# Designs tried in a protein design chat: miniprotein binders against Protein EXORDIUM-like 6 (EXL6). Part 9

Target 1, 305 residues: Protein EXORDIUM-like 6 (EXL6), of Arabidopsis thaliana (Mouse-ear cress) (q9m8t8)
Amino acid sequence: REPPSQIPNGTLDLSLLWYGQFTPTQKERVHDFIESLNFDAKEGLDPKVSAWWKVVESYQERFEVKDIYRQKKSNRTVAPRIKVKVVRSYVDEKMKYGKELTMGNGEKLVETAIGNMSKVVPVVLLSAQVRAHGVGFCDGTCQHNALAKIKGQKEPRRYIMVSNPEVECPGECAWPFHTADKGPRGMTYQPASGEVGADALVIQLATGLADLATNPDLTKSLFKSETTPYNDDVKKNHESSSMYIVDPATKCTRVFGSGAFPGFTGRIRVDPITGGAFNSHGINHLKFLIPSIWDPKTKSCWTPM
Below, E stands for the ipSAE of ESMFold2; O stands for the ipSAE of OpenDDE; V2 stands for 0.75 times the mean of E and O plus 0.25 times the DockQ between their complexes.

## First folded at step 3 (miniprotein)

Design b5 (from A6b with E14L M15L L22F L48Y; at its last look DockQ between E and O 0.17; V2 from the best seeds 0.00; counts 0 for: pae E 2.4 > 1.5, pTM E .678 < .8, placed apart)
Fold by ESMFold2, look of step 3:
Structure b5 (fold): chain B 305 residues (1-305), chain A 87 residues (1-87)
Amino acid sequence: as target 1 above (305 residues)
Amino acid sequence: SPEELKEEIRFLELLIKYLEEFVRWAEELGDPELIKMAERALEMLEKYIKELEEALKKGDPEKAKEKLEELKKRIEELRKKLEELKE
């Protein structure tokens, strides 16, 4: 069986665990954002959330992916698509481990989100009443793209964790929808959804997904197929890509548009009807504010606007 | 085009306002890395205002030129302050 002429498309199956109580707006906002990643219609306004996601997908053009599939160098390279799908959504409104999480309880939530599913990416969403400092939030970090040891598995599992920051640390993790706790107060904007927590969760999730999908350790999981040839051993003998940046969306934290600096988001737009800030368009005419992604070729943050 | 240029001048004024706030914060902390970040942002503004000056020479209103000169003075004061902080 001959190697394919291009890298096959991948899937990113998410298992969501909603820990605590969320408003309908918060749940709908997250689901609409995820669906918007796959929305590549010609209709609708630009820039699109899916165009931002294509920048994330373009990281798969680096040498490691081409070498796995034994593709020749080409003067026209088309990055594979990564379809993002929610395959499970579990809700724990009672908060089994209480409102104040420890690192150990955080890992148990990741295990719960995985369940018996071997190939999902667990995404744990913490409600506004949860005290998440114990699992590493509000100490300079506002979302996780990290590894957890799972009982009965030899390899650690990668997970995303986000926390609605509107109560615990809004100045750290909900800017620009809240004044900053540290540094310059900065420009503030209204959330396009009408809820600070809903739009902050989208920024956090977008950051985590971009960092996860650009991580080369996940390339086999994203693109491995029973019918597609590849060679796992080739990666062991190769130099790391000079174009790889660890967590490229986190590297552009608080950058939302061109010209950003501490206290200023960069150039973004405001919806004249709702007053909400945005830099991208999704499904159903929805507008989102999403983070930038570090571009190693330009040595700067790629901004939606 | 003239309306677009007016919006670019308002955008420049907004940038200067927030850079002034950032510089005050960097001064309070005395952090050399923050001062370097502010310098890079100021360089961007200095380039941007030069581009707007060239666009205005094409026949834009005298009021827009007066506003740009005001912003230029604010940029010069930021430059002076950042050089003082580096010492």
Scores: ipSAE 0.385, ipTM 0.744, lowest interface PAE 2.4, mean pLDDT 82
Fold by OpenDDE base, look of step 3:
Structure b5 (fold): chain B 305 residues (1-305), chain A 87 residues (1-87)
Amino acid sequence: as target 1 above (305 residues)
Amino acid sequence: SPEELKEEIRFLELLIKYLEEFVRWAEELGDPELIKMAERALEMLEKYIKELEEALKKGDPEKAKEKLEELKKRIEELRKKLEELKE
């Protein structure tokens, strides 16, 4: 079958599970951030969250798209767009499995987030009330991008799990909105939203989304259709030869601007009124602080600023 | 833009405060690695100030000039302290 003349855009449908009690600000901040990913308004302040997302999308062009869609007529590969939408939002304020999570309970949360939907990416958000040590958080990270085997499904499902670290391990996962526990105390800032938990949660979510969207497995899921031939063999060969790295956002943890080093975020902006730190603009000129992404071509962390 | 300038100045002010604290920490611990980190921070700060100066030449220089001079003075003081720590 001849490859399509145009690379189809992908859609990432998110199913959100809010596990625990979240503030309105936290919920709004997450939704606003997600909506900002594909907000390509010509008019607005730079840098933009959407520009950051375009870098994420570019990974498809660099490592995956050439093998999937060899356009006969154009030697130029255009990176497909990845549209991100929230298609489901479920709230469990009662915390059915308790506040202390085990690995087993974590899997159940992923199942709950999926529900009866076969084509969604489950995103499990853990509130500040949750103790997430049991699922591997507060040990260098407060987000996971992983595969889970779901009962009744043949193929594993990719999921994102993120935790609000404001209570459990703010010194580990809430920097730069909290002093760091390890290494240099670091420069600290006010969160742009006014809530440490909200902005810290967004950093974790952004990291997880970027890592997920750059994963070769996602390419398979987004672009595999009955009409689009996906050659698994070609992909495997390309993965071995490509400058592809796993989890490019995680690799650039704690880098928020150019010139970053331990204890220093790099060049960012600070709202002169609120003192809030940010490095990008989203919808309605909302200010966000988002992580950097590894660029395999330059072998450096790409930053909005 | 005027707004961007204000944001940049606020960032620089916070960075200087951080550097001051970092230098104090280095003094207390006497760790050469901390001194090196402080020096890096100072270099970055000087770079940012230079960029700001260039930007001001193109914009409203009068309001930002006073603040810039203040920041330069603080930077010079930090530089002197760092040199003393290296001795």
Scores: ipSAE 0.471, ipTM 0.776, lowest interface PAE 0.9, mean pLDDT 86
ESMFold2 (binder alone), look of step 3: mean pLDDT 81; pTM 0.760

## First folded at step 4 (miniprotein)

Design f1 (from b4 with M44Y; at its last look DockQ between E and O 0.76; V2 from the best seeds 0.00; counts 0 for: pTM E .668 < .8, other shape alone 9.319 > 2.5, unsure alone 65.825 < 70)
Fold by ESMFold2, look of step 4:
Structure f1 (fold): chain B 305 residues (1-305), chain A 87 residues (1-87)
Amino acid sequence: as target 1 above (305 residues)
Amino acid sequence: SPEELKEEIYFLEIMIKYLEELVRWAEELGDPELIKFAERALEYLEKLIKELEEALKKGDPEKAKEKLEELKKRIEELRKKLEELKE
């Protein structure tokens, strides 16, 4: 009998800062989506949010370890599991730095989300009341996965920033739940949660998490002193892997199902009771609409359905 | 699954209703970009309805087949209208 194979693990500890006023539905949808990433239901409804997350995990694949005690590696690669946990949720309804964000107070929000925790991924969620154009939202960008310089730290920290787009730019960042500002006239659908902002935040967070978790600069943080076959540091005769694509979920913006093109989501489903559009299932049979992820092997967007 | 089939048929019905409105708008405005969008979307729906017909071999064939035949006729009417508008 061969020794048991082992799959390496990583953990993303998220520290959420809720900046401004959010409805209970908005908070619940985000938390339920995050929990759904970790949920491997054996008989759950397909497509699954967790299956979508496994595509993200595949960007961090590495050689399989056949013997943990000797760290004996095989020729086969295996995708790790990346558990996503919320370790802090901080609410600032009074908006200490104001409703109009600049680069300066945007960095302070990231610092606030980090707090005194050295190993978290800060996630800043901006309410609809916040004008975030000053940090780059609503001008081709609906979420950030970026680096920030943090006081007292030598290296920059990667962070995610998302914004409820219902007021500032719904036509750019809330499609398909709102008519697009420009381009081909596209269909719109109802959000499965009943709130445009809640489901738009999920799309943005999913995009940011996927882009963050696939980034090779997080490999050491996720898997202590280990690289992937796709990184620039591959030890074989292959000098550099071209498998990695920067921001693979952002690359598939507005693609939600197979056959998508500008103005058309692609193949999705609509709940005949609620009218809500979705392409995946999470915990408690909840239905989500989540983005696609670029697959470099097929040179196309991997779609939930 | 039966529930999955209902959700996909409802997606089809919503998309067809939207395309029927879009084609009327394209006719009023004379906008060739709307016509191109409608043709591309309709081509995909024609493929999807064939896939759903195959899936019905395992479901409730009478009511679902009647609904798909209704949608198929609406798709054919859209196809004819789009061809007229290109002339």
Scores: ipSAE 0.578, ipTM 0.829, lowest interface PAE 1.4, mean pLDDT 82
Fold by OpenDDE base, look of step 4:
Structure f1 (fold): chain B 305 residues (1-305), chain A 87 residues (1-87)
Amino acid sequence: as target 1 above (305 residues)
Amino acid sequence: SPEELKEEIYFLEIMIKYLEELVRWAEELGDPELIKFAERALEYLEKLIKELEEALKKGDPEKAKEKLEELKKRIEELRKKLEELKE
């Protein structure tokens, strides 16, 4: 049987847990952003969120696809697509574990997000009213992707947790929609959505998704075909390669356009009417500000603009 | 497009305002790092303006040209101030 000429596309099925009270704008903005990842409209305005996601997808070529392609002697390496879909959305407005989260409670939220679904990526979103310092937020970051050991499961599950920083630490995690607390006082813009929390949340989510999707562990889960022997030994060698960078979006934190430096976002666009900052377009011409992604080849942050 | 042009001009204006603030802070705090940031910002701004000028030559919007000239004047003033801070 001729090896399939194309690597099958992967799918990230997201299970969202909304912990706390979110505004309609916040919820809509997150959903719109996720939907924008795979929205390849020919007639859309550039730059596109989908183009940004294609860069994320390209990381697959660097790690696992190389081995697959080496086997297939194909000179044209087409990176597999990663389709992202929300398959579940659960809202806990009452905040079962309270406003102040502990690490233990954080794990329980991940469990809740997974539910009975074995193949989902849990995404836990914490509202502005949540105090997330107990789970490590507002100390340099407001998002993380990590592995959680889930009761009853043999393998740890990767999850994304993000926090709306608009109340607890806007100066740390809401730049450029809020003045920065540390470093040089930076440029500030209005959020394109009109809500600081909504756009800040999207930045965090985008960072988390990019970091998760570029993680070699994901490839194992997404592209496990019964026929491709996943050599665990190859993973260890790739982690040691100088080309593997963990969390490429996190590495490019606060870089939103070309020419960025501390206090300056880089080249972005600003709506003259709303003052809203953006560097990409999503579905229905929605304007988004999304983070840059580290390119190990150029040793620089790739930006939409 | 006219809309994109407006967005670009608005961005440049914001950047100039920020640069003005940086220069003030550098002056007040005497922080050499701020001076370096200001210089970098200025260089980048000048690059963007040149790109905009080239774009305008193709579309010739009069209002945009006027605004561009205003921005250039502000940039020159900032350049002078930065040079003074280095002395």
Scores: ipSAE 0.484, ipTM 0.788, lowest interface PAE 1.0, mean pLDDT 87
ESMFold2 (binder alone), look of step 4: mean pLDDT 66; pTM 0.491

Design f2 (from b4 with E3W; at its last look DockQ between E and O 0.85; V2 from the best seeds 0.00; counts 0 for: pae E 1.6 > 1.5, pTM E .625 < .8)
Fold by ESMFold2, look of step 4:
Structure f2 (fold): chain B 305 residues (1-305), chain A 87 residues (1-87)
Amino acid sequence: as target 1 above (305 residues)
Amino acid sequence: SPWELKEEIYFLEIMIKYLEELVRWAEELGDPELIKFAERALEMLEKLIKELEEALKKGDPEKAKEKLEELKKRIEELRKKLEELKE
């Protein structure tokens, strides 16, 4: 087929599946973050969540990124804008497929989030009650942006999966709101929302959305079985690991501000009233801590501040 | 703004407490890698202090000026201790 396409311009429609029990704060925090992505009011405080999202939106149009992906220049005069909307929310508090995830019931959750909707990105949110290690969480991974083979469909479907880590692996996936399990002892901060799980879910979702929106070749890199053994051009396109950027937000894991190093977030701000750590502002002056994004020109993480 | 300055100063106080702990760990463990992290943190603190001092010339929160002077003293003490550890 033609070169892999990134997510279409226009609207990114999310179908949320809330699997397990979540507090109102957790649900509100995620929805407020999503709404903040396209909130670009002049009276908003800097740094803005929407400014961070504009870096994500422009990632594929930057000359440096297009050069390393071997893409020809776009005929667009401005970077694409991506409106992120929640088009469905489904809540399964009873956990129909159980509390212990495997690859099999994990796939059923993705199928449930898709439902009969052909043009959505399913987002599966797992509550703290769910044991998600069986699908790869808490083992160097705190969120998924991946493709799933869906029964009855020829094309794999892209999905995001996030998990509230406050019970299973807070030291790996809730830092800096919990002491880190590995590496130098890091200072901890309060979550701006008042709930560790709520702000951890935002970091995970932000990372997954950024990785999804910036990766033009995710389909090719995950499902190579369609290449023929006689097509050497496909092998040449995949051989240059130094030019290939996959998951640029995940590549900046635990970097939240300039000057970050293991155990230290980098430059951020702290709310003197709540003690909450943040590096961006969203709707209603809400404060968020969101991830950094790998910048191939500087060979470092682009930070919100 | 004055409120943004308070947010940055509060972050600096937390970061200085972390750096004091990091220097103590470097001393106890004798770990050269922790010394390098501490030096990196000190450099960032010094840059942030200079930025905040310039911002305070435009504003006039006397309490913020007093807090910055306290933090500068703690930074000087940390720099001295770090130089002792490098020997």
Scores: ipSAE 0.514, ipTM 0.792, lowest interface PAE 1.6, mean pLDDT 79
Fold by OpenDDE base, look of step 4:
Structure f2 (fold): chain B 305 residues (1-305), chain A 87 residues (1-87)
Amino acid sequence: as target 1 above (305 residues)
Amino acid sequence: SPWELKEEIYFLEIMIKYLEELVRWAEELGDPELIKFAERALEMLEKLIKELEEALKKGDPEKAKEKLEELKKRIEELRKKLEELKE
């Protein structure tokens, strides 16, 4: 049987757990952002969130797909698309485990987000009311992707956890919508949504999603076909490769445009009416500020602008 | 587009304000790192202004030209101040 000429597209089915109270704007902004990832409208303003996501998708080609194609003697490497969909949304406004989270409670939130669904990526969103120091936030980061061992499952599950930093550590995680608390104060802008927490949350989510989607472990889960031999040995070799960088979006933290340096976002745009900062357009011409992604070839952060 | 032009101008205005702050901080604190940041910011501003000028040659409105001239003046003043700080 001739090897399939194209690697099938993958799908990331997200299960969202909203832990705490979120504003309608925050919820809408997250949903709008996610929908924007695969919104490839020909018509619209550039740059696009979808173009940013295409760069994320390209990592598959560089590290995993390339090897698959080498095995198949194909001269054309086309990176598979990663479709992102929200398949479940659960809200815990009462915060079952309280406002102060422990690591143990964090794991339980991941379990809750997974529920009975075996193929979903759990995304845990922590509201501004949550104190997330116990799970490692507000100490250099307000998002992470990791593996969690889930009771009853043989394989660990990858999850994303993000926090709204607007109350607990805005100076650390809400820049450039808040003054930075470390280093130079930096340029500050208005959030495009009108809410600091909403836009900051999107930055964290975007970072987490990009880091997750570029992780080699994802390919195994997304592209398991009987016909595509996933060579675990090849994966290990790629992880050891100087070209492979873990968490490429995290590496480019606080870079939002070309020419960025401490305190300066880089070249971005500002809405003259709202004062909102953005570097990309999503669905319905919505304006977003999204993080840059490390390009191992150029050894620089790729930006939409 | 006219709208994109407005967005660009607004960004430049914000950046100039930030540069002004950097210069003030550098003066007050005497931190050489701030001077370096100011220099980088200035360089970026100059680049963006040139790009804007090129865009305007292709048919942009008179108001944009006026604003551009204002921004250029402000940049020149900041350049002068930065040079003074290096002495």
Scores: ipSAE 0.539, ipTM 0.808, lowest interface PAE 0.9, mean pLDDT 87
ESMFold2 (binder alone), look of step 4: mean pLDDT 80; pTM 0.740

Design f3 (from b4 with E21Y M44W; at its last look DockQ between E and O 0.12; V2 from the best seeds 0.00; counts 0 for: pae E 4.4 > 1.5, pTM E .492 < .8, other shape alone 8.883 > 2.5, placed apart)
Fold by OpenDDE base, look of step 4:
Structure f3 (fold): chain B 305 residues (1-305), chain A 87 residues (1-87)
Amino acid sequence: as target 1 above (305 residues)
Amino acid sequence: SPEELKEEIYFLEIMIKYLEYLVRWAEELGDPELIKFAERALEWLEKLIKELEEALKKGDPEKAKEKLEELKKRIEELRKKLEELKE
């Protein structure tokens, strides 16, 4: 059988766990952002969130998982698309494990987010009310993607955990919507949504999603078909290659546009009416500020602007 | 577009304010790193203004031109202050 001419598209099915109280704006903003990832409307303002996501998708080209199929037909390797959708949304407003999370409780949240679904990516969102220091937040980061061993499952599951930093550590994780705690206080803007927590949360989520989607382990999970030879040796070689970078969005933290330096976001747009900062457009012309992504070829952070 | 132009102008205004802050902070602390940041900010401002000027040549909005001149004036003042700090 002739190898399929195109690499099949992957799908990230997200299961969201909202831990704590979130505002409608926060929830809407997250959903709108996720929907914007694959919104490739010809009509609309540039730059687009979907264009940003295409850069994330391009990392899949580095994973020779289907090198056998790419070599034969066309010099143009088309990166597979990664469709992202929310398949489950669970809200725990009562915060079953309390406001102060431990690492153990964090794992339980991941389990809760997974539920009985074997193929979902759990996304745990922590509200501003949650003290997330116990799970490693507010120490330079407010998001992470990691592997968790889930009870009853043989293989660890990759998850994203993000925190709304609005109350606990806005100076660390809410820039440029809040003054920075370290270094120059930086330029500060209004959030495009009108809520610091909402836009900060999106930045964290965007970072986490980008880092997760560019992880070689995900490629195996997304494109593993009975017919696709996954060579573990190839994975090891890629990890050792100078072109493989772990967490490319995290590497470009606080870079939002061209020319960024400490305290300066880089070239972005600001709505003159709201004062809201943005560098991309999503669904329904919504304005978003999203992080940059490391480009190993150019050894620089790729920005929408 | 007119809207994009307004956005750009507003961004420049914010950036100028930030540069003003950097200059003041550098004066207060005497930190050479802050001076470098101020210089970088100034360079970018100049670049962005130039781009804006080029864009305006096509659409010639009078109000935008006036604002641009104001911004240029403010930048020049900041440049002078920065030079003084390097001495």
Scores: ipSAE 0.466, ipTM 0.783, lowest interface PAE 1.0, mean pLDDT 87
Fold by ESMFold2, look of step 4:
Structure f3 (fold): chain B 305 residues (1-305), chain A 87 residues (1-87)
Amino acid sequence: as target 1 above (305 residues)
Amino acid sequence: SPEELKEEIYFLEIMIKYLEYLVRWAEELGDPELIKFAERALEWLEKLIKELEEALKKGDPEKAKEKLEELKKRIEELRKKLEELKE
């Protein structure tokens, strides 16, 4: 068949599982952030959350995506858009597996988030009540973008897992809203939402989404309803870019603005009304602090400001 | 504009406090070249802040922009050295 002249737009369908008790602010903050990814009003305040998301979308202009769609390498293609939608939200306040999770129970939570849906990204959110050390949080890890083996299935499933770090590891995973455990102990800031956990969850989710959406193994699912790409030889990835970057948001951990270095967020702003720190604007004039994303063209972290 | 210059001065004052934290961290690492670089960077920032305050008072934005570019270059050098320490 004849491939399209333009790479088609994609959709990222999220299935959220809220494990444990969350405040209304925490739930609203996460939903508002996700909606802000799709919001691109020309007259809106800059920097925008959607401008940050466009950096993620720009990864689709890499040779691997063009090869999937059998398009010639050129600068003429406009980067495809990725619409992010929450298609299901499931709440488990009673915490079926208790407050101390194991790796096996973590996989069962992923299965619950998937449900009967074949083309979703499960997102498991763990409340501050949960001790997530047993599923690999803390000690260098603040969010997961990983594969889980699903019982009775041959193919593993990609998932995102985030955990409110306020109680278990705030010095590891809530900086700059809490003093860091390691490295230079820089100044701290107030969260724009008023809750450390709410804004920490946004940073973790943003990181996981960016790392997931830039993964070439997933681009075929994002941009086609069919399972087969236009280029049947896409598995023979010998012509792919030699400058591939795995997990480009994680690569920029603790960088929030230009001029960042260890102990310093880089350039960010403080809201004079709330006192909260932010580097981007979303829907309803909301302000967010979001991570940076590695940009292979500049070989540096792309920062919101 | 004057508003942009005031924002840059505020940002630079915050950076001075963070460089003090960086010096303490460099002492924990035991890297004498990083310690010397961080101490020199702190001295340059203090001098630059005074010169920017003078330029703002006199309304001389070209001097302020010149000093900001020098500072950005030195911070980039520090960032690269820190990335090398992470291996």
Scores: ipSAE 0.144, ipTM 0.584, lowest interface PAE 4.4, mean pLDDT 78
ESMFold2 (binder alone), look of step 4: mean pLDDT 71; pTM 0.561

